# VH-VL binders against DNA-3-methyladenine glycosylase 1 (mag1), part 8

Target 1, 206 residues: DNA-3-methyladenine glycosylase 1 (mag1), of Schizosaccharomyces pombe (q92383)
Amino acid sequence: TKAEIHLSGLDENWKRLVKLVGNYRPNRSMEKKEPYEELIRAVASQQLHSKAANAIFNRFKSISNNGQFPTPEEIRDMDFEIMRACGFSARKIDSLKSIAEATISGLIPTKEEAERLSNEELIERLTQIKGIGRWTVEMLLIFSLNRDDVMPADDLSIRNGYRYLHRLPKIPTKMYVLKHSEICAPFRTAAAWYLWKTSKLADYTK

## First folded at step 25 (VH-VL)

Design V02 (from U03 with heavy chain G59Y)
Fold by OpenDDE, last read:
Structure V02 (fold): chain C 206 residues (1-206), chain A 123 residues (1-123), chain B 111 residues (1-111)
Amino acid sequence: as target 1 above (206 residues)
Amino acid sequence: QVQLVQSGAEVKKPGASVKVSCKASGYTFTSYDINWVRQATGQGLEWMGWMNPDSGETYYAQKFQGRVTMTRNTSISTAYMELSSLRSEDTAVYYCARGEYDFWSGYYGMDVWGQGTTVTVSS
Amino acid sequence: QSVLTQPPSVSAAPGQKVTISCSGSSSNIGNEYVSWYQQLPGTAPKLLIYDNNQRPSGIPDRFSGSKSGTSATLGITGLQTGDEADYYCGTWDDSYSAGWVFGGGTKLTVL
């Protein structure tokens, strides 16, 4: 792929990493979902194992009797105890409520509108919402909007990826990742994928 | 080489507890989950739950909720599964298995298995 | 009684091809990647297929996996006597009782 060619051509470290990991295969779902749904998924995933988060998310999805994802209005009016029973923390419940309100007000765009907004615009716009940080928006960008040039630099796995890539004695900072990942553009999402994969490599050490 | 080595066979009385260990080697212990699966004689595989060695998070099958505890000691790359209030029906071979998860694709699977630990519950 | 349904047994002569089916639902096979495990008599299970159709290193290409809808299939060509074993499909289940689920297992006999 163009991404593989680009990354492999950056330097010997990237060339090695691409070779070790192999072909770029993110296998992302192409299902159309509204941004507020994906943000809720991302919030559920904060500081949790992905499968644990998915379980919470799936319980939440199942609250509706019509098989549809709860509407923003339903979420806004949803009983705290119901949300808590799904496995959300109080903090995350507040975030979900905020997401619902923001969607109702139009702050969170529709899928159609989101597709017309840049990564930076979405980040700036959505991080105004309580409980939504840059990482959460980046997850939306990557997994819902299929943006190719996203580097979740604050992600611990990504930072450890650069630790591996550059053979650093300590985990680098977010700023380090941002700086050194600039050359990965316009394929920073693929770069992030490879960086995440580093923890699975045989010579990886914590 | 990646391998999981489990503790030896156990014989327990009904009502007792058993704790099985699983020592990992050949890979970064905290980069993969540890799953526990059991198999009664002549029966199929039964998933019990997973534990993430990095965070300590666990998820147990509903059948074992309240009776099973999965833990780890990262300093020695060892996972533990404790099952309490043992019954005769708990007699089985218990396996630990490395769980791989792909954050991007959502893939989850067990790729390396321990040799198994026979637990016998009898009066 | 297993969440995933497999035939209890299949048999064929050496050199022949066999297929083992695994049927689930939208909450598991329909939404998740399927793995297959081989369990030789008296041994621990071994990963045979992952990600629906991928072979781990060391697994010969005569083993194949496929997935369609809520069903998965394991294919074995050039059957050998050493292939006599139990085979299990497995996947994640996204239902309310989320977790990993196995099929009931299929006993493969090489005639």
Scores: ipSAE 0.824, ipTM 0.922, lowest interface PAE 0.7, mean pLDDT 95
Fold by OpenDDE, look of step 25:
Structure V02 (fold): chain C 206 residues (1-206), chain A 123 residues (1-123), chain B 111 residues (1-111)
Amino acid sequence: as target 1 above (206 residues)
Amino acid sequence: QVQLVQSGAEVKKPGASVKVSCKASGYTFTSYDINWVRQATGQGLEWMGWMNPDSGETYYAQKFQGRVTMTRNTSISTAYMELSSLRSEDTAVYYCARGEYDFWSGYYGMDVWGQGTTVTVSS
Amino acid sequence: QSVLTQPPSVSAAPGQKVTISCSGSSSNIGNEYVSWYQQLPGTAPKLLIYDNNQRPSGIPDRFSGSKSGTSATLGITGLQTGDEADYYCGTWDDSYSAGWVFGGGTKLTVL
């Protein structure tokens, strides 16, 4: 792929990493999901194993009687105890309520609108919402909007990826990741994918 | 070589607890989950849950919630599974298995298994 | 009784092809990757197929996996006596009570 060619051509470290990991296999979704739904998924996934988070998320989805994902209005008016029973923490419930309100107000755009906004615009816009940080928006960009040039520099796995890539004695900072990943543009999402894969390599050490 | 080595056979009385260990080698212990699966004699495989060695996070099958505890000691790359309030139906071979998870694809699976630990519960 | 349904047994002569089916639902096989495990008599299970159709290192290409809809299939060509074992399909289930689920297992007899 173009991403693999680009990354392999950056330097010997990237060339080695791409070779070790193998072919880039992005998970692209063609499903039309609204941004507020993906943000809720991302919030559910915070500080949890994805499978555990998905369990909570799926229980939440099942609350609807018509088989549809709860509307922002339904979420806004949803009983705290019902949400808690799904497995959400009080903090995350507050975030979900904020997401609902932000969607109703138009702060969170529709899928169609989001597709016309840049990564930076979406990050700036959506991080105003309680419980939504840059990482959460980056997850939306990558997994919902299929953006190719996203580097989630705050992600611990990504930072450890650079520790591996550059053979650093300690985990680098977010700023280090941001600086050194600039050359990965316009394929920083692929770069992030490879960086995440480092923890699975035979010579990886924590 | 990636390997999981489990503790030896156990014989317990009903109502007692058993704790099985699983020592990992040949890979970064904290980079993979540890699953526990049991198999009664002549029966199929039954998933009990997994533990994330990095965070200590656990996820138990509903059947075992409140009765199983999965822990780890990262300094020695060892996972533990404790099952309490033992009954005769708990007699089985218990396996630990390395869990592979792909954050990007959502893939999950078990790729390396321990040799198994026989637990016998009898009066 | 198992969430995933397998035939209890299959048999064939050496050199022949066998298939083992695994039937599930939309909450598991329909949405998740399927793995297959081989369990030789008196031994621990061994990963045979992962990600629906991928073979781990060391697994010969006469083993194959496929998935369609809510069903998965394990294929074994060139059957050998050493293939006599129990075979289990497994996958994640995203139902309300989420967790890993196995099939009931299939005993393969080489005639």
Scores: ipSAE 0.768, ipTM 0.899, lowest interface PAE 0.8, mean pLDDT 94
Fold by ESMFold2, fold request of step 26:
Structure V02 (fold): chain C 206 residues (1-206), chain A 123 residues (1-123), chain B 111 residues (1-111)
Amino acid sequence: as target 1 above (206 residues)
Amino acid sequence: QVQLVQSGAEVKKPGASVKVSCKASGYTFTSYDINWVRQATGQGLEWMGWMNPDSGETYYAQKFQGRVTMTRNTSISTAYMELSSLRSEDTAVYYCARGEYDFWSGYYGMDVWGQGTTVTVSS
Amino acid sequence: QSVLTQPPSVSAAPGQKVTISCSGSSSNIGNEYVSWYQQLPGTAPKLLIYDNNQRPSGIPDRFSGSKSGTSATLGITGLQTGDEADYYCGTWDDSYSAGWVFGGGTKLTVL
């Protein structure tokens, strides 16, 4: 791909990483979904391993009786214990309720509306919502809206990815990631994917 | 060297339960999911669910919800699938298959399959 | 009956080429990675193609995969008698009843 070619041409560290990880093949499951659905998926993943978060999200997806993802109105009216049974914490349940209210009010855009907004406009607008930080909006940008140039610089796995990539003695700061990922533009989303995958490599160390 | 070895054939009466085992070797058991897939004679493949050996987390296909339980014993690298309230239409070959999922990549294909366990439900 | 649609059978002579189609929807083939499985008579399925078009180690390059829109295709060239098998496409389906889905299978006969 253009992203793989760009990244592997940056320097010897990136060339090695792209070769070791292999083909760029991002998760595209949320590509056609509404923003509130991806925001809920991202909330499920906050401070949780991928497989546990995936199970929670799949159980939540199956709650509605009409064969559709729960609507914002259904989530607004959903009993706390139903969401607990899926595996959501009390704090995450509050976030789901906030997402539902914000979708009903129009603060969270439709996918069509969101496609016309910049990354920064979406971040500024959506981080006003309780339980929705920058990282959660960055997941929306990457996985639902397919934005190619997003770097979740404060993500622990991404920061550890740079520790691996640059052979640093300690996990680098968010600012280090922001600075050193500038050369990855306009493919910072693919860069983030490769950095995230470093934890799967045989020579990865904590 | 990577392999999944399943327990032997079972014959059961309607209303009973069956528990099939799947012993993993040649890889780190807790690093991959285990899927269970069944195939009735002359029929296609039917996915039943997955289990993550590290956490014990499970996700079941809707058709089997309430009848299937997937577990593991990590000390012996073994996964288990138990199907309850057996009926004659549960007669099938049951496979375990290694899978992989992550948030950034999604699902990967099932790359290693057990040899299968024939379960026959007959009066 | 099957979420993914495959022809029930295909046949061709040794040395020829055959293709097997797999038709789905946006919730599976459209947004998910496709895998293909070969099941020789009396054996377990074996991964033949993953990530739409990648071959596991040990699978010869006469097996190929592709995907376009909501359809996937398995290609087999240089057909051999040992290729007689059932072939299944499979993907994750990310609908409300999420899970792995398979095609109904295609029986390949080498005449």
Scores: ipSAE 0.819, ipTM 0.902, lowest interface PAE 0.7, mean pLDDT 92
Fold by ESMFold2, last read:
Structure V02 (fold): chain C 206 residues (1-206), chain A 123 residues (1-123), chain B 111 residues (1-111)
Amino acid sequence: as target 1 above (206 residues)
Amino acid sequence: QVQLVQSGAEVKKPGASVKVSCKASGYTFTSYDINWVRQATGQGLEWMGWMNPDSGETYYAQKFQGRVTMTRNTSISTAYMELSSLRSEDTAVYYCARGEYDFWSGYYGMDVWGQGTTVTVSS
Amino acid sequence: QSVLTQPPSVSAAPGQKVTISCSGSSSNIGNEYVSWYQQLPGTAPKLLIYDNNQRPSGIPDRFSGSKSGTSATLGITGLQTGDEADYYCGTWDDSYSAGWVFGGGTKLTVL
């Protein structure tokens, strides 16, 4: 791809990383889903391993049993114990309720509306919602809206990715990630994907 | 040399349970998911669910919810699938298959399969 | 009955080419990576193609895969008698009853 060519050409560290990880193949499951759906998926993933979060999200998807993801109105009116049974914590349930209310009010845009908004506009607007931080909105930008140049610099796995990439003795700060990823533009989303994937490499914890 | 080796054939009566084992070798057992897929005679493949060996977490296809239990013993790199309340329609070959998922990449194809375990339910 | 639709059978002579189609929807092939599996008679399925068009090591380049919209295609050139098998497409399906789905299978006969 264009992103793989760009990243491989940056320096020897990136060239090696792209070769070790392989082809850029991001998760496309949430492509063209409504923003509130991805925000809920991202909330499920907060401070949780990918597989556990995925199971919670898949159980949540099946609640309505009418072949559709739960509507914002259904989520607003949903019993706490139903959401708890999926595996959501009480705090995450509060966030889901906030996402539902914000979707009904129009604070969370539709997919079509969101496609016209900048990354910065979406971050500023959506971080007003309780339980929704910058990282959660960055997941929306990446996975639902397919934005190519997003770097979730405070993500622990991304920061550890730079520790691996640059062979640092300790996990670098988010400011380190922001500065050193500037050369990855306009493909910082692909860069983030490769950095996140370093946790899968055999010598990651050495 | 990556292998999944399953337990031998089983014959069961309706209403019984069956437990199939799947022993992994040649890779780090806790690094990949185990899927269970069955195939009735002359039929296609039917996914039953996945289990993560590291955490023990599971996700079951809705058709099998309440009848299937997937577990593991990491000390012997072995996954298990137990199917209860057996019916004649459960007669099939049951496969374990190695899979992967992560938040940033999504699902990967099932790259290593066990040899299959024939389960016959007859009355 | 299967979520993914494949032709039940195809046939061709040794040395010829065949294609096998797999038709799905936006919740599976449209947004998920497609894999293909070969099942030789009396054996377990084997991964043949992953990530729509990639070959695992050891799979010869006469096997190819592609995807367009909600459809995927397996191509096999230079047919050999050892290619007689059932072929299945598979993907994750991200609908409300999420899970892996497979095509009904295509029996390839080499005449």
Scores: ipSAE 0.849, ipTM 0.916, lowest interface PAE 0.6, mean pLDDT 92

Design V02 (from U03 with heavy chain G59Y)
Fold by ESMFold2, look of step 25:
Structure V02 (fold): chain C 206 residues (1-206), chain A 123 residues (1-123), chain B 111 residues (1-111)
Amino acid sequence: as target 1 above (206 residues)
Amino acid sequence: QVQLVQSGAEVKKPGASVKVSCKASGYTFTSYDINWVRQATGQGLEWMGWMNPDSGETYYAQKFQGRVTMTRNTSISTAYMELSSLRSEDTAVYYCARGEYDFWSGYYGMDVWGQGTTVTVSS
Amino acid sequence: QSVLTQPPSVSAAPGQKVTISCSGSSSNIGNEYVSWYQQLPGTAPKLLIYDNNQRPSGIPDRFSGSKSGTSATLGITGLQTGDEADYYCGTWDDSYSAGWVFGGGTKLTVL
């Protein structure tokens, strides 16, 4: 891809990482989903391993017997114990309710509306919503809106990816990631994917 | 040599339960999911669910919810699938298969399969 | 009604080319990675193609995969008698009843 060519040409560290990880093959399952659906998937993943979060999200998708993802109105009115049975914590249930309310009010845009908004406009607007932080909006940008140049610099796995990439003695700060990922533009989303994948490499922990 | 080796054939009566084992070798057992897939004679493949050996977390296909239980013993790198309330329609070969999912990449294909365990349900 | 639709059978002479189609929807092939499995008579399925078009180590390059829209295709060139098998496409289905889905299988006969 253009992203693989760009990244592998940056320096010897990136060249090695792209070769070790292999082909860029991002999760595309949310590409055509409405923003509130991806925000819920991102909430399920907060402080939780991918496999456990995926199980929670799949159970949530299956709550409706009519073959459709729960609507914002259904989520607003959903019993607490139904959501708890999927595996959501009380705090995450509160976040889901906030997402539902914000979608009904129009604060969370439709996918069509969101496609006309910039990354920064979406981050500024949506982080005002209780339970939605910058990381959660960055997941929306990456997985639902297919934005190519997003770097989730606060993400612990991404920061640890730079520790691996640059052979640092400790996990670097958000600011280190922001500064050193500038050269990855306009493909910072692919860069983030490769940095996250470092956790799968045999020599990750030394 | 990555390998999944399953327990031997079973013959059961309707209403009984069966428990099939799947022993992993040649890789880190807790790093991949174990899927269970069955195949009735002359028919296609039917996915039953997956189990994460690290945490023990499971996700079952809707058709099998309430009848299937997937477990593991990490000290011997072995996964188990138990199917209860057996019917003649459950007669099939049952496979374990190694799979993977992550948030950033999604699902990967099932790259290693056990040899299969034939379960026959007859009166 | 299989979620993924494959032809029940295909046949061709040794040395020829065959293709096997797999038709799905936006909840599976459209947004998910497709894999293909070969099941030789009396054996377990074996991964033949992953990530739509990638070959595992040991799979010869006469096997190929592709994907367009909600459809996937397995291609086999230079057919050999040893290629006689059942072939299955598989992918994750991200619908309300989420889970792995497989095509009904295609029996390849080399005449």
Scores: ipSAE 0.811, ipTM 0.900, lowest interface PAE 0.7, mean pLDDT 92
Fold by OpenDDE, fold request of step 26:
Structure V02 (fold): chain C 206 residues (1-206), chain A 123 residues (1-123), chain B 111 residues (1-111)
Amino acid sequence: as target 1 above (206 residues)
Amino acid sequence: QVQLVQSGAEVKKPGASVKVSCKASGYTFTSYDINWVRQATGQGLEWMGWMNPDSGETYYAQKFQGRVTMTRNTSISTAYMELSSLRSEDTAVYYCARGEYDFWSGYYGMDVWGQGTTVTVSS
Amino acid sequence: QSVLTQPPSVSAAPGQKVTISCSGSSSNIGNEYVSWYQQLPGTAPKLLIYDNNQRPSGIPDRFSGSKSGTSATLGITGLQTGDEADYYCGTWDDSYSAGWVFGGGTKLTVL
């Protein structure tokens, strides 16, 4: 792929990483989802195992009155106990409520509108919402809007990826990641994927 | 070489608890889950749950909820599975298995297995 | 009884081809990656296939996996006596009670 070619051409470290990991296969969902739905998924995934988060998310999806994903209005009015029973923490429930309100007010755009906004615009706009940080928006960008140039620099796995890539004695900072990942543009999403995969490599150490 | 080595056979009375250990080697212990699967004699495989060694997060099968506890000691790359309130039906070979998870694709699977630990529950 | 359904047994002569089916639902095989395990008598299970159709290192190309809809299939060509074992399919189930699920297992006899 273009991403693999680009990354392999950056330097010997990236060339080696791409070779070790293999073909770029993110297997991202191509389903059309509204931004507020993906943000909820991202919130569910915060500090949790993917499968645990998915279980919570799926239970949440199933509680809608019309058999569809709960509407922002339904989420706004949903009882705390129902959301808690799905497995959400109190903090995450607050985030879900905020997401619902932000969607109702139009702060969170529709899918159609989001597709017309840049990564930076969406980050700036959506991080105003309580419980929504840059990482959460970046998850939306990657998994819902299929953006190819996103680097989740705050992600611990990504930072550890650079520790591995550059053979650093300590985990680098977010700023380090942001600086050194600039050359990965316009395929920083693919770069992030490879960086995440480093923890699975045979010579990886933590 | 990736390897999981389990503790030896156990014989327990009904109502007792058993704790099985699983020592990992040949890979970064915190990078993969540890799953526990049991198999009664002549029966199929039954998944019990997984534990993430990095965070300590656990996910148990509903059948074992409240009766199983999965833990780890990262300093010695060892996972533990404790099953309480033992019954005769708990007599089985218990396996630990390395679990791979993919945040991006949602993939999950077990790729390396321990040799198994026989647990016998009898009065 | 098992969430995934396998035939209890299959048999064939050396050199022949066999297939083992694994039937599930939309909440598991339909939406998740399928793995296959080989369990020789008196031993622990061994991974044969992951990601529906990928072979781990050391697994010969005589073993193949495929998935279609809510069903998966393990194929074994050039059957050898050493292939006599129990075979299990497995995958994640995204139902309300999410978790890993196995098939009931298939005993393969080499005639």
Scores: ipSAE 0.879, ipTM 0.936, lowest interface PAE 0.6, mean pLDDT 95
Fold by ESMFold2, fold request of step 26:
Structure V02 (fold): chain C 206 residues (1-206), chain A 123 residues (1-123), chain B 111 residues (1-111)
Amino acid sequence: as target 1 above (206 residues)
Amino acid sequence: QVQLVQSGAEVKKPGASVKVSCKASGYTFTSYDINWVRQATGQGLEWMGWMNPDSGETYYAQKFQGRVTMTRNTSISTAYMELSSLRSEDTAVYYCARGEYDFWSGYYGMDVWGQGTTVTVSS
Amino acid sequence: QSVLTQPPSVSAAPGQKVTISCSGSSSNIGNEYVSWYQQLPGTAPKLLIYDNNQRPSGIPDRFSGSKSGTSATLGITGLQTGDEADYYCGTWDDSYSAGWVFGGGTKLTVL
């Protein structure tokens, strides 16, 4: 891809990382989904291992009897114990209810509307929602809206990715990630994917 | 050599349960998911669910919800699938297959399959 | 009924080529990575193609995969009698009742 070529050409560290991880093949499951659906997927993943979060999200998807993801109205009116049975914590259930209300009110845009908004506009608007931080909106930008140049600099796996990439003695700061990822533009989303994948490499040291 | 080796054939009566084992070798058992897929004679492949050996987390196909239980023993790198309330329609070859998922990449194809376990349900 | 649609059979002479189609929807082939599996008679399925068009080690380059929209294609050139098998496409399906889905299978006969 263009992203693989760009990243491989940056320096020897990036060239090695791209070769070790292999082809860029991001999760595309959410590309056609409405923003509130990805925000819920991201909430499920907050501070949780990928596989456990995946199971929670898949159970949530199967609540409706009609072959559709639960509507915002259904989520607004959904019993606490049904959501708890999927595996959501009480705090995450509050976030899902907030996402539902914000979708009904129009604070969370439709996908079509969101495609017209900048990354910065979406971050500013959506972080107003209780339980929705910058990281959660960055997941929406990356996975639902397919934005190419997003770097979740506070993500622990991304910061550890730079520790691996640059052979640092300890986890670097958010500012280090922001500064050193500037050369990855306009493909910072692909860069983030590669940095996240470092935790899967055989020589990765926690 | 990455390998999945399953338990032997089973003959069961309707209403019984069956438990199939799947022993992994040649890789870190907790690093990949285990899928279970069945195939009735002359039919296609039917996915039953996956189990994550590290956490024990499971996700079952809706058709099998309430009848299937997938477990593991990480000390011996072995996955298990138990199907209860058997009926003649459950006669099939049952496969375990290695899979992978993560948040940033999604699902990968099933790259290693067990040899299959024939389960026959008849009176 | 299979979510992914494959032709029930295809055939060609040794040395020739065939393609096997797999049709699905946006919840599977459209947004998920396609794999192909070969099942020789009496054996377990074997991964033949992954990530739409990638070959595992040991799979010869006469096997190829491609994807366009909600359809995928397996190509086989230089057919050999040993290629007689059932071929299945498979993907994750991200619908409300999510799970792996497979095509109904295509029986390849080498005449």
Scores: ipSAE 0.838, ipTM 0.912, lowest interface PAE 0.6, mean pLDDT 93
Fold by ESMFold2, fold request of step 26:
Structure V02 (fold): chain C 206 residues (1-206), chain A 123 residues (1-123), chain B 111 residues (1-111)
Amino acid sequence: as target 1 above (206 residues)
Amino acid sequence: QVQLVQSGAEVKKPGASVKVSCKASGYTFTSYDINWVRQATGQGLEWMGWMNPDSGETYYAQKFQGRVTMTRNTSISTAYMELSSLRSEDTAVYYCARGEYDFWSGYYGMDVWGQGTTVTVSS
Amino acid sequence: QSVLTQPPSVSAAPGQKVTISCSGSSSNIGNEYVSWYQQLPGTAPKLLIYDNNQRPSGIPDRFSGSKSGTSATLGITGLQTGDEADYYCGTWDDSYSAGWVFGGGTKLTVL
């Protein structure tokens, strides 16, 4: 792809990483879904292992009787125990209720409206929502809105990715990640993906 | 050598249950999911669910919800699938298959399959 | 009647090329990665193609995969009698009742 060509041409470290990890193949399941759907998926994943979070999200998708993802109105009116049975914590249930209310009020845009907003406009607007931080909005940008140039610089796996990439003795700061990922533009989303994948490499060490 | 070895064939009566085992070797058992897939004679493949051996988390296909239980014993690297209230329509070969999912990449294909366990349900 | 549609059979002579189609929707082939499985008579399925067009180690490059829109294709060149098998496409389906879905299978006969 354009992203793989760009990244592998940056320096020997990136060339090696792209070769070891292989083809850029991001999760596209949430592509073109409404923003509130991805925000819920990201909330499910907060401070939780990928597989457990995925099970919670898949159970949540099955709640609506008409074969559709639960609507904001259905979530607003949903009983706490139904959401708890999916596996959401009480704090995450509060966040889901807040996402539903914010979608009904228009604070969370539709997919069409979101496509016209900048990354920073979306981050500023959506972090007002209880339980929604910058990382959660960055997941929306990456997975639902397909923004190509997003670097979740404070993500632990991505920071450890730079530790691996640059053979650093300690996990670097988010500022280090922001600075050193500038050369990855305009494909910082793909760069983030490769950095996230480093923990799966055979020569990865803590 | 990565390998999944399943328990032997079973013959059951309607209303009984069956528990199929799947022993993993050649890889870290807790690092990958185990899927269960069945195939009736002359039919295609039907996915039943997945189980994560590290956490014990499961996700079942809607058709099997309430009838299937997927478990594991990590000390012997073995996954299990139990299907209850058996009917003649449950006659099939049952496979375990190694799978993978992550948040950034989504689902990967099932790269290692067990040899299959024939379950026959007849009166 | 499967959500992924494959032709029930295809045939070709030794040395020739065959393609096997797999048709689905946006919730599966459109947005998910396609895998192909070979099932030789009396054996378990074997992963033949993953991530739409990638071959596992040990699979010769005469097997190829591609994807366009909501359709996927398996290509096999240089057909051998040992290629007689059932071939299944498979993908995650991210709909309301999420799970793996497979095509109905295509029987390849080498004549």
Scores: ipSAE 0.820, ipTM 0.902, lowest interface PAE 0.6, mean pLDDT 92

